# Designs tried in a protein design chat: VH-VL binders against Exosome complex component rrp40 (rrp40). Part 39

Target 1, 240 residues: Exosome complex component rrp40 (rrp40), of Schizosaccharomyces pombe (o13903)
Amino acid sequence: MAEVEEKGLLSYYFPGERIPDSIISQDGSIRLGPGLVFQKKDREEEIVVSKAGRLHQTGKNAMLIDSRTKRYIPATNDQVIGQIISRFAEGYRVDIGSAHIAQLNALAFENVTRKSRPNLNVGSLVYARVSLADRDMEPELECFDATTGKAAGYGELKNGYMITGLSLSHCRKLILPKNTLLQTLGSYIPFEIAVGMNGRVWVNSENLSTTVLICTAIRNCEFMSDEEQIKYCKDLIKKL
Key: E = the ipSAE of ESMFold2; O = the ipSAE of OpenDDE; V2 = 0.75 times the mean of E and O plus 0.25 times the DockQ between their complexes.

## First folded at step 19 (VH-VL; framework fv_solitomab_arm2)

Design w6 (from t6 with light chain S30D Y52N D93Y; at its last look DockQ between E and O 0.01; V2 from the best seeds 0.00; counts 0 for: pae E 3.2 > 2, placed apart)
Fold by OpenDDE, look of step 19:
Structure w6 (fold): chain C 240 residues (1-240), chain A 120 residues (1-120), chain B 106 residues (1-106)
Amino acid sequence: as target 1 above (240 residues)
Amino acid sequence: DVQLVQSGAEVKKPGASVKVSCKASGYTFTGYYMHWVRQAPGQGLEWIGWINPSGGYTDYADSVKGRFTITTDKSTSTAYMELSSLRSEDTATYYCARKYIGSGRYFDYWGQGTTVTVSS
Amino acid sequence: DIVLTQSPATLSLSPGERATLSCRASQSVDYMNWYQQKPGKAPKRWIYDASNRATGVPARFSGSGSGTDYSLTINSLEAEDAATYYCQQYSSYPLTFGGGTKVEIK
């Protein structure tokens, strides 16, 4: 029997394809990232894919096509940023940038019961921990700390902007307690950040412009020395 | 061919425990949830609980919560249900039934059933 | 919990007649299934998602419904259709079944 995904989001698009209106937030103006363009057809604006890749919702009103297929291989206890691609009765299927879609059970949250389970939507972002990485089955995710059982920052990532396509090495550097870039930025601007080992980083700040600026800094500083990073950040902040 | 083969009939006294098995074959065990459903003699069907493919998560009906435990052994593709603190009202035929991990909200294959009789 | 009420409890008809089985839910459900069970046998998936026939189910069987009201129809009864049919909702946990409708062929 052909499996029909419940409220499934087409994960992969080809150039010329239209993004369905059903997945576009009606709240405010949509921001198009790479791989998406506005096209006027019959006096109506349509969002059309310009590059082949996977559609990502990077914020409440932001989307992009990710054409860089950096293959993340899930490992147990990795923190990852995933996107909900479908719902089933017991949980969610989550794109974590790996060859296989991950599973997130609805009970895989702190102090969750049948009645209090989170209600995530297709397209929602989640910060999760890989709880199971087996070659013979789909990776499993949990949204709590394995040791404490507490959420510890895991869960739905609301608002903000998601950076995709970062090198795994860069992400590993970002999670270090004394990261020069993040410390420098943080000294000027308050922001939230979730770093996934799967080459994804989520940032949220006071406003979208600031968020984008931080994301830009994160992308551009991968190969900079600490001194260069500091200088770069200082210069960048002056533009705000 | 997909098969769910369950263990044989059991007769127990009230307060006793019994473990029922459901051996799966003909498909990838880890691709499906396993559910348990029971049917009292001459009665309808009652959902009891489920276990996810990894065995890490379960849910139970209130009627059996705290008394019944569902587990899996992936190495043998077998699901188990331990029934503890048995009551007369637990007398029923117990069925395992698989449900695909992805889309679809139905039980496509059932075990042949295991009759558990609880009598003093 | 979602309560499913099936009617009638028993339906006795002759071969060739039309049978209509009803399943009413206490609240709206999105996923309704039907299972066929013969005496001494395990239930079999029969209709899924309200209106889809499972593999091997004859075309004389059909399902319909939405919200709180669902039905299974057998257009022309055959002797082999004698069984108990259960509706089952998969909209929310706990999963629940109807009380069943026993179809008897005269």
Scores: ipSAE 0.863, ipTM 0.931, lowest interface PAE 0.6, mean pLDDT 92
Fold by ESMFold2, look of step 19:
Structure w6 (fold): chain C 240 residues (1-240), chain A 120 residues (1-120), chain B 106 residues (1-106)
Amino acid sequence: as target 1 above (240 residues)
Amino acid sequence: DVQLVQSGAEVKKPGASVKVSCKASGYTFTGYYMHWVRQAPGQGLEWIGWINPSGGYTDYADSVKGRFTITTDKSTSTAYMELSSLRSEDTATYYCARKYIGSGRYFDYWGQGTTVTVSS
Amino acid sequence: DIVLTQSPATLSLSPGERATLSCRASQSVDYMNWYQQKPGKAPKRWIYDASNRATGVPARFSGSGSGTDYSLTINSLEAEDAATYYCQQYSSYPLTFGGGTKVEIK
């Protein structure tokens, strides 16, 4: 299966989720802003999210949830990266970061029949296209190109590494055929990439270390100029 | 309508060079890696190498490294494979094959092949 | 390098028979493909990622396997299926192909 980046600062959290100890400073008292509460678990305390939003650090030992950032709002023909939550005879329930869990029909793949269905496990990542988006209904997904009916890269994303929480504008730039960052990286490193309009990006390359480095470059370069991206990539390659 | 159209057959003497072209149409050229594969008469398939036209990265099989050069021309959507210091063992049909730069590890389209014959 | 061993080298069968083509890898792979090649023609994508049929491939073809052992099965052989079938791994560079299984119709 693909590895998924563990949630941290600026990640989106839902009510009930625990804040990982790895991002909590133990150097002094911890102040919790709106959206975070202490919760007793047995004889210990943990920090739990009480309102949906992104985790922000407001001081050395101060954090809050910023609820102004919205979940992914599905739009028809968006490409998205989802994670299989459950499977059943006729398809899959897929988390795409939207308010409702999406549905992926087992027949929504290139050249499949009821007897030759794909076999995707819970936890697997899929690259799919939103075929139906309506605020009152669960989104529907398909793993083929609408025009050709071919897989065209849709389907299971094996191996690799996924990052989340990228802005829509960043993702739109990443899907452009002549994206400067990706063209420059492609001069030095072979890799596969899938970009979801739901703020998720998956990369696969010759090894996980290189893959994670590419994902970090994608995240860090959002506001760089073309010249800065080229220089950054050259410096990054020296670390390999 | 995706097409990969390769240049015509070549007859060469040992020691010469050959450059085979593969002109792509019907898709965004920089969206796909281009691979080269050869097949000696009556034999199986041997992977040669590839290029990422979206940035120019190339790599080659160790067995053929040093004599093959893969390039692209984005303005004409054409990939090239040049083989130098030809030997009789290089007699084969050479194919280009594309692979989507996104997910999916397979060649979805192949060129028609270019036969290169090396003889004195 | 990952070596792919296909067996049998040649499979001669009558129309309607079941054909099973084997491909064994020298180490575990995650990405195995099959290509069909007719004489004088380029290979065609036939089965990708172990079990997925490419568009236009008849339902009588099926792929299966994982790890080191993969198979391509033709449930009821037809005359048009006469071709050489190559397995190909895409897990590690260099990419490698099996030696092929030539399917002949008696």
Scores: ipSAE 0.511, ipTM 0.806, lowest interface PAE 3.2, mean pLDDT 87
ESMFold2 (binder alone), look of step 19: mean pLDDT 94; pTM 0.947

## First folded at step 20 (VH-VL; framework fv_solitomab_arm2)

Design x1 (from w1 with light chain S93D; at its last look DockQ between E and O 0.01; V2 from the best seeds 0.00; counts 0 for: pae E 20.3 > 2, placed apart)
Fold by ESMFold2, look of step 20:
Structure x1 (fold): chain C 240 residues (1-240), chain A 120 residues (1-120), chain B 106 residues (1-106)
Amino acid sequence: as target 1 above (240 residues)
Amino acid sequence: DVQLVQSGAEVKKPGASVKVSCKASGYTFTSYYMHWVRQAPGQGLEWIGYINPSGGYTDYADSVKGRFTITTDKSTSTAYMELSSLRSEDTATYYCARKYIGSGQYFDYWGQGTTVTVSS
Amino acid sequence: DIVLTQSPATLSLSPGERATLSCRASQSVSYMNWYQQKPGKAPKRWIYDASYRATGVPARFSGSGSGTDYSLTINSLEAEDAATYYCQQYSSDPLTFGGGTKVEIK
């Protein structure tokens, strides 16, 4: 089963989500701004999100949720990476980071029938295409190419590692043919990748340490020139 | 439990070669880089090279470059070093060491060492 | 190459005394690790990433520093602490070690 990167600063949070202790300063008192509250959980106090938005640090020991930062807004034909949050007889409810939970019909896969339905578990990652997008409706997803009906790389993402919180412009550059970073990394390390327009990227390679290293390179490259990306990749591989 | 077990001591003449093994157990062999570090008698530690067991990529220190080769056998979870054209200054204890995955870039497990003595 | 200069070369102290071992890098490094080595034995993981103790390392050991200046401190020296301690970096190629500080118990 694929692992999901722990969320950090500037990640998008939904109401009810807990702020990881790794983000919280351990020195002094912490001041919570809008969108964050203390909540008691089994004798222990934790910080939870009370409104959707991105987590920002506003001072040494001060944080808030910036609701101006948009969650993913589904657009028809976007590729997205989702996580199964519940299943039922006819399909799945899928978190894609949007205002509404998305739906994935059990029949929305290549060559499936009512008798050969997929068996995706809660927590599984799926690479899908947005088939219906409306701001006031639950998005619908399909795991096949709309034109050919072929899976085309959509479906369950087994193993690997997912990172989140990438900008849309970064993700758009990553899906370009012959992307410099991915071509350079691929010349040294074989891997598979799925890029979601919802700011999520999944990578799988021969082992977890290499996979995480590739994910780190992807996150760090956003503002690098082609030459810088090539040098970064060489240094990264050689150093480790 | 993680363990690195190296082959026994070697005595060689100048100009010969030596091959030292490092058998790994207790972890997934291909998930970790394997490094080699040597220590001349009474001296400090000198890094001499590494291998990525996944894919076989290697890198070597300038002090042994051209004479040093690191290989692996995935089926036995064993790393090997081979040093050719031995010189008296190659007399040292040779250690294999596993590179930690996380931050810090340190060696979390070491083999017991293999003493290589080069004497005429 | 990044040169790591350890000082002093030898520390000879009595049990209960505080030992401070220095490691100075020729240029700024992002990581500093420490190993303990007893005679005839392999080095052992000790302190990583400047200040974190490896599993099983007694609390009397602490690491600190950043940039070019790092130290390892033994707050109350015990007989079993007699060993040589090496610092190590891999912030740039090649990976290098310091020359070591030998800690002796009087």
Scores: ipSAE 0.000, ipTM 0.401, lowest interface PAE 20.3, mean pLDDT 82
Fold by OpenDDE, look of step 20:
Structure x1 (fold): chain C 240 residues (1-240), chain A 120 residues (1-120), chain B 106 residues (1-106)
Amino acid sequence: as target 1 above (240 residues)
Amino acid sequence: DVQLVQSGAEVKKPGASVKVSCKASGYTFTSYYMHWVRQAPGQGLEWIGYINPSGGYTDYADSVKGRFTITTDKSTSTAYMELSSLRSEDTATYYCARKYIGSGQYFDYWGQGTTVTVSS
Amino acid sequence: DIVLTQSPATLSLSPGERATLSCRASQSVSYMNWYQQKPGKAPKRWIYDASYRATGVPARFSGSGSGTDYSLTINSLEAEDAATYYCQQYSSDPLTFGGGTKVEIK
């Protein structure tokens, strides 16, 4: 099963959206899998998305929508980790694990001009702040602090590894000052971390092994006491 | 049916300001960018700016930068353009055009146009 | 800025003839669109994403191209096809239009 890419863009769709003709095989025969339906509008048959997700091509002229997303409800001023899913002239569409794809305008960066705008690629990770969360609108993101206007750590996340599928409660705990787990790990291994309120955490360290170790610890320590976390980390570090 | 209805023709003197409206109907206003394109008499099309669905971000062509402002009123589904310090070269028909925030990098619907004449 | 050069500036042909309109970009573009404009009217989306006809566009119209070279073809001209056709790119800021090709029917 291959994700449908058009000119290097990942295809993510929402319920009610029409699949563009440019993506549909010109051979006239298409088989629709889950998340896609035929709809007749004005005597023309259209393929319409019934579930939010990414478009995949399966077999001979078959397509489906993969909706394997955990539900995050955007809230204003939440820091989130997003993945660029498409580029357009005005900016980027960003998957933040919510029902709707977020918008990141190309100008939503510190001291940006048309000539100096960041050039993010499809698949790139971005640490951003939810600037707009409205039920009637797609969420909007910004890569600067709302108060200072400075980047303040927001922007492209290069290298590292992203953990997905964390509970929102776990992420909330991780973002708190004096987090036992992160402090313990940091005492042994220098690392960078970005915590999203959308159940995603990004970690970068000196090498892949240490990064994986940190990520493993973050995943496994959610329900451990402080004492248990410390012990667990110590034991884990010994394996390096 | 999708409609973009613009305000009527304007005649202005050099140095004055003009404000043109574009009322949208028949679709979700906040799912589209609104662009403005102008056309001088007997000339081609020139892009002059856009506003994003939320109204929080705008970009303008260099030819009008500093004099051009786009705004929206979501409650009335109306986009506005204002051009100040008008010059004779600003004489043109101005069009609003919508662009979807998702797939498709084209203008699928246009306003009927507003003629702005700048004359002494 | 991406400059789109359309050629010819004017094309005068008889009904039933084939018309080929060219649009060349100063650099590679990902998407190319074509708009039809009749005198005193707003432009209309005509061809999008290089080769797809908009709703209501007759089958005699076709679009092709990639990279820097694009074309719009009218296989058999009809009187109603008299208009100016503009190519447009939005692969990068700023959005730009070609200078247009005016199609006249003799």
Scores: ipSAE 0.828, ipTM 0.917, lowest interface PAE 0.6, mean pLDDT 91
ESMFold2 (binder alone), look of step 20: mean pLDDT 91; pTM 0.921

Design x2 (from w1 with heavy chain I101W, light chain S93D; at its last look DockQ between E and O 0.08; V2 from the best seeds 0.00; counts 0 for: pae E 10.1 > 2, placed apart)
Fold by OpenDDE, look of step 20:
Structure x2 (fold): chain C 240 residues (1-240), chain A 120 residues (1-120), chain B 106 residues (1-106)
Amino acid sequence: as target 1 above (240 residues)
Amino acid sequence: DVQLVQSGAEVKKPGASVKVSCKASGYTFTSYYMHWVRQAPGQGLEWIGYINPSGGYTDYADSVKGRFTITTDKSTSTAYMELSSLRSEDTATYYCARKYWGSGQYFDYWGQGTTVTVSS
Amino acid sequence: DIVLTQSPATLSLSPGERATLSCRASQSVSYMNWYQQKPGKAPKRWIYDASYRATGVPARFSGSGSGTDYSLTINSLEAEDAATYYCQQYSSDPLTFGGGTKVEIK
C-alpha cells in the first residue's frame, strides 16, 4: 500500500472532504475502498471521504482511507508523537492518534519568538507534551518541559522511523528507566528513541538496517520475559 | 446560536488607552482562537492579533506591537483588547472574530465592531 | 509579509452581468478566504478554502484558484451583491487581507 503523496506531503482527509481530481487517475474505472464513497453533486460525480484518515493507493486506480489507528485518549502531561497534518498562521494541526486533532501553537517551543519559531512541514514528526486535555476542546500540545521550560527532547523528530500501533501498556514499559529491552539493544547499537504514550515510538540509528532491527525488536518483545528479550536481541543482532 | 457582542464606541485622546470587550456565547469559549481585526475609516481590513483558547499564547501585528494586549476571562466568556499610547492612526472600527477549528482555516463569526476614535 | 493584491479596486456592473474579482498573492498561499462586507456592517464569511461557499451564500457565487492566483466570480449579479469583497490568506503569519474590491450595481 502506497500512501498518496501530493507535492511530497502525506494526505490526511476528514469526512466530507473531496478527493482532488489531481490525485485521481483519469484513466479507467476507479475502485473505492473503505473510507471513500461516490457522491453526485450538481450532476458531477465526486469522491468523498467518509472516514478520517490517510489516503492510500492499493493498486492501479484503487484507493482507500486508512483509519485503523488505536484510539488514544489524551491526558495532560503525556508525551506523544504527532504528525503535522496542516500548517497555518498560528501553528499546526497534529495527528496524535486521538479522536480529535491536536493543536500546536508555533510559539509553544523553548524561547521562541514569532521570528524564530520552528518551521515544520506537513508530514513532519514532533515529540510533544499534552498541555491541555479536555473533552470539550481539541488537545493542546507544547514542545517543552512544563517545569523547566526547556526543550528537554521535545520538538521535531528528524530522520528515523516511527512505529505505530503499539499497545499503550507496552509504551509505558518502554519509558521506564531500567528497560531490559532498550538496555540490551543499546549495549550493541547506539540509537535514539522517543516513546509516546499514544502508542507510537520513534527510533533513529546510524543506518537503516540497525533502525529496522531495533524497531522489529520493540514490536516483537512486548510479551517476552526479560530473559527471553535478552536472548531474542542477541539472536537478532547476529543477523546483522 | 453563536454570538459575539462587543462593547460600545470609544472616544479617546492621543496617548490614552482603550479597552474593548468581546463577549462570546453559544459555544465553548475555551475551544476557539479569538482574533482582532481593525478597519480604519474608508480603508480595508487589518489583522492586529490573536489569543489561543487557553489564553497562554498571543501574537500581535507589528503595527501595534508593544502597545496592544489581548486577554480573556473564561468565567465570563469574554475576550479583551487593550491598546495603549493611542495615536490618530489607531482610529478604526475594531472587530473580534472567532477562528473556525477544522479542515478549513477562516473566521466564521464576527462581532458587530467597536468604533474607536482618537482625536485631540 | 504576504501581500494580497485585489483587482479591480471598484467594479461597476449592471444586474445580470458577470463579475470576476481577482486576488493575487506575493507568494504561494493556502487557505484563501473571501469575506463580504456591506457598509456599516461586519465582514461575513463568504468563500473559504478557495472554492467552498459558506452557508447561505447563493450558488451564483464561486471561488477558484491556487498558488498565487485566486478569483471570486458572480455569474449573474443581483442588487443585493453590492458590497466590498476581501480576500484573506491563512497560510502564513501575519494574517493579511487584500485591499478589497468594491462591487457596485448600476
Scores: ipSAE 0.789, ipTM 0.910, lowest interface PAE 0.7, mean pLDDT 91
Fold by ESMFold2, look of step 20:
Structure x2 (fold): chain C 240 residues (1-240), chain A 120 residues (1-120), chain B 106 residues (1-106)
Amino acid sequence: as target 1 above (240 residues)
Amino acid sequence: DVQLVQSGAEVKKPGASVKVSCKASGYTFTSYYMHWVRQAPGQGLEWIGYINPSGGYTDYADSVKGRFTITTDKSTSTAYMELSSLRSEDTATYYCARKYWGSGQYFDYWGQGTTVTVSS
Amino acid sequence: DIVLTQSPATLSLSPGERATLSCRASQSVSYMNWYQQKPGKAPKRWIYDASYRATGVPARFSGSGSGTDYSLTINSLEAEDAATYYCQQYSSDPLTFGGGTKVEIK
């Protein structure tokens, strides 16, 4: 398959995974915080993850795993990307990363009829709007614009690739009109994108290699200036 | 508040037809499936069919298939059932019931019931 | 069709006693509800998804079970609990109900 991005700082790790040497500082001794341990493999020292979480560098020679799991807190009118957990004739249970499982009415699509109901199966991805958000109740979703009743890009997300764990501030930047990264990438590569306020982004393009490249760019650009994003995109496109 | 109000009791002869109405209020009629459940005297509950009021899709229990028709009138928020070729075994109280589409998917509101008696 | 068999058919108990109502499915189901019906009235939602009480259901009612075996328990029977209780599955079409368990207070 195509060259894929290696895991780095701020990537999510599972217990047993090794921290790549490319991340490890060679300047002085390394202090390991919670979630990381040294392990001997033959004659070599390795740093291995012992708790699930994101890798953070806390100082020049200090790292830890941040095991905090941040759940999405639904807000009315948020766009979200969900994954179908259960399917019924009248509706779906949908994972959106919140404390409660969300509910999607089978009738919550544009122009639903007997023959044109969506056939969403377990595992399908859906782009939806939060229609009901309450701390103590299951969130409700709709796959149409509340005012017009039109699909407006909501519905099943076919093919493509989803990345998760993006910050809310990052997702808000990605949905801005004329986002620098997406405009720059789009001038070189045709692709589709859906951005969920639940920290999920879906990308679809001609092939997996290009899709992964776009996802890598999205994940890596969070703290870049516009100028840095443009340069990053141009350098990234050269690898294509 | 949600309310389902059914038409009055019917007495019919074998071979006749009956039509029962169920007027809905207090919610968006086309957002919920409407089901029909019957209960013979002294007996348990039997599901007999449903309609999706938005698209008109229906499905029926085998016990009444071919004789049972569910329709709606969206302008009056009313569901109808019609059962033809009545038999004495069709004597029952017929309930319309709204089905909640979220967790539990239970019948959350029921009509008061319509007694249909089939007697020669 | 999934057949739901409720037992016992009738359960006569004194106030304060513990009632246990059984519902057995002919094949494994994922989703089981319970309804309460008093004479001359439509059924009411009571327990959903095996163990969750509907709004307004007293805490003395509890539900449990999975697979083919489900139960409804009333820990301290009160006079108002006299009713017929029906289980209902929605895991496979068509929807089916159990035959009911009539709870009587002596």
Scores: ipSAE 0.006, ipTM 0.505, lowest interface PAE 10.1, mean pLDDT 83
ESMFold2 (binder alone), look of step 20: mean pLDDT 91; pTM 0.920

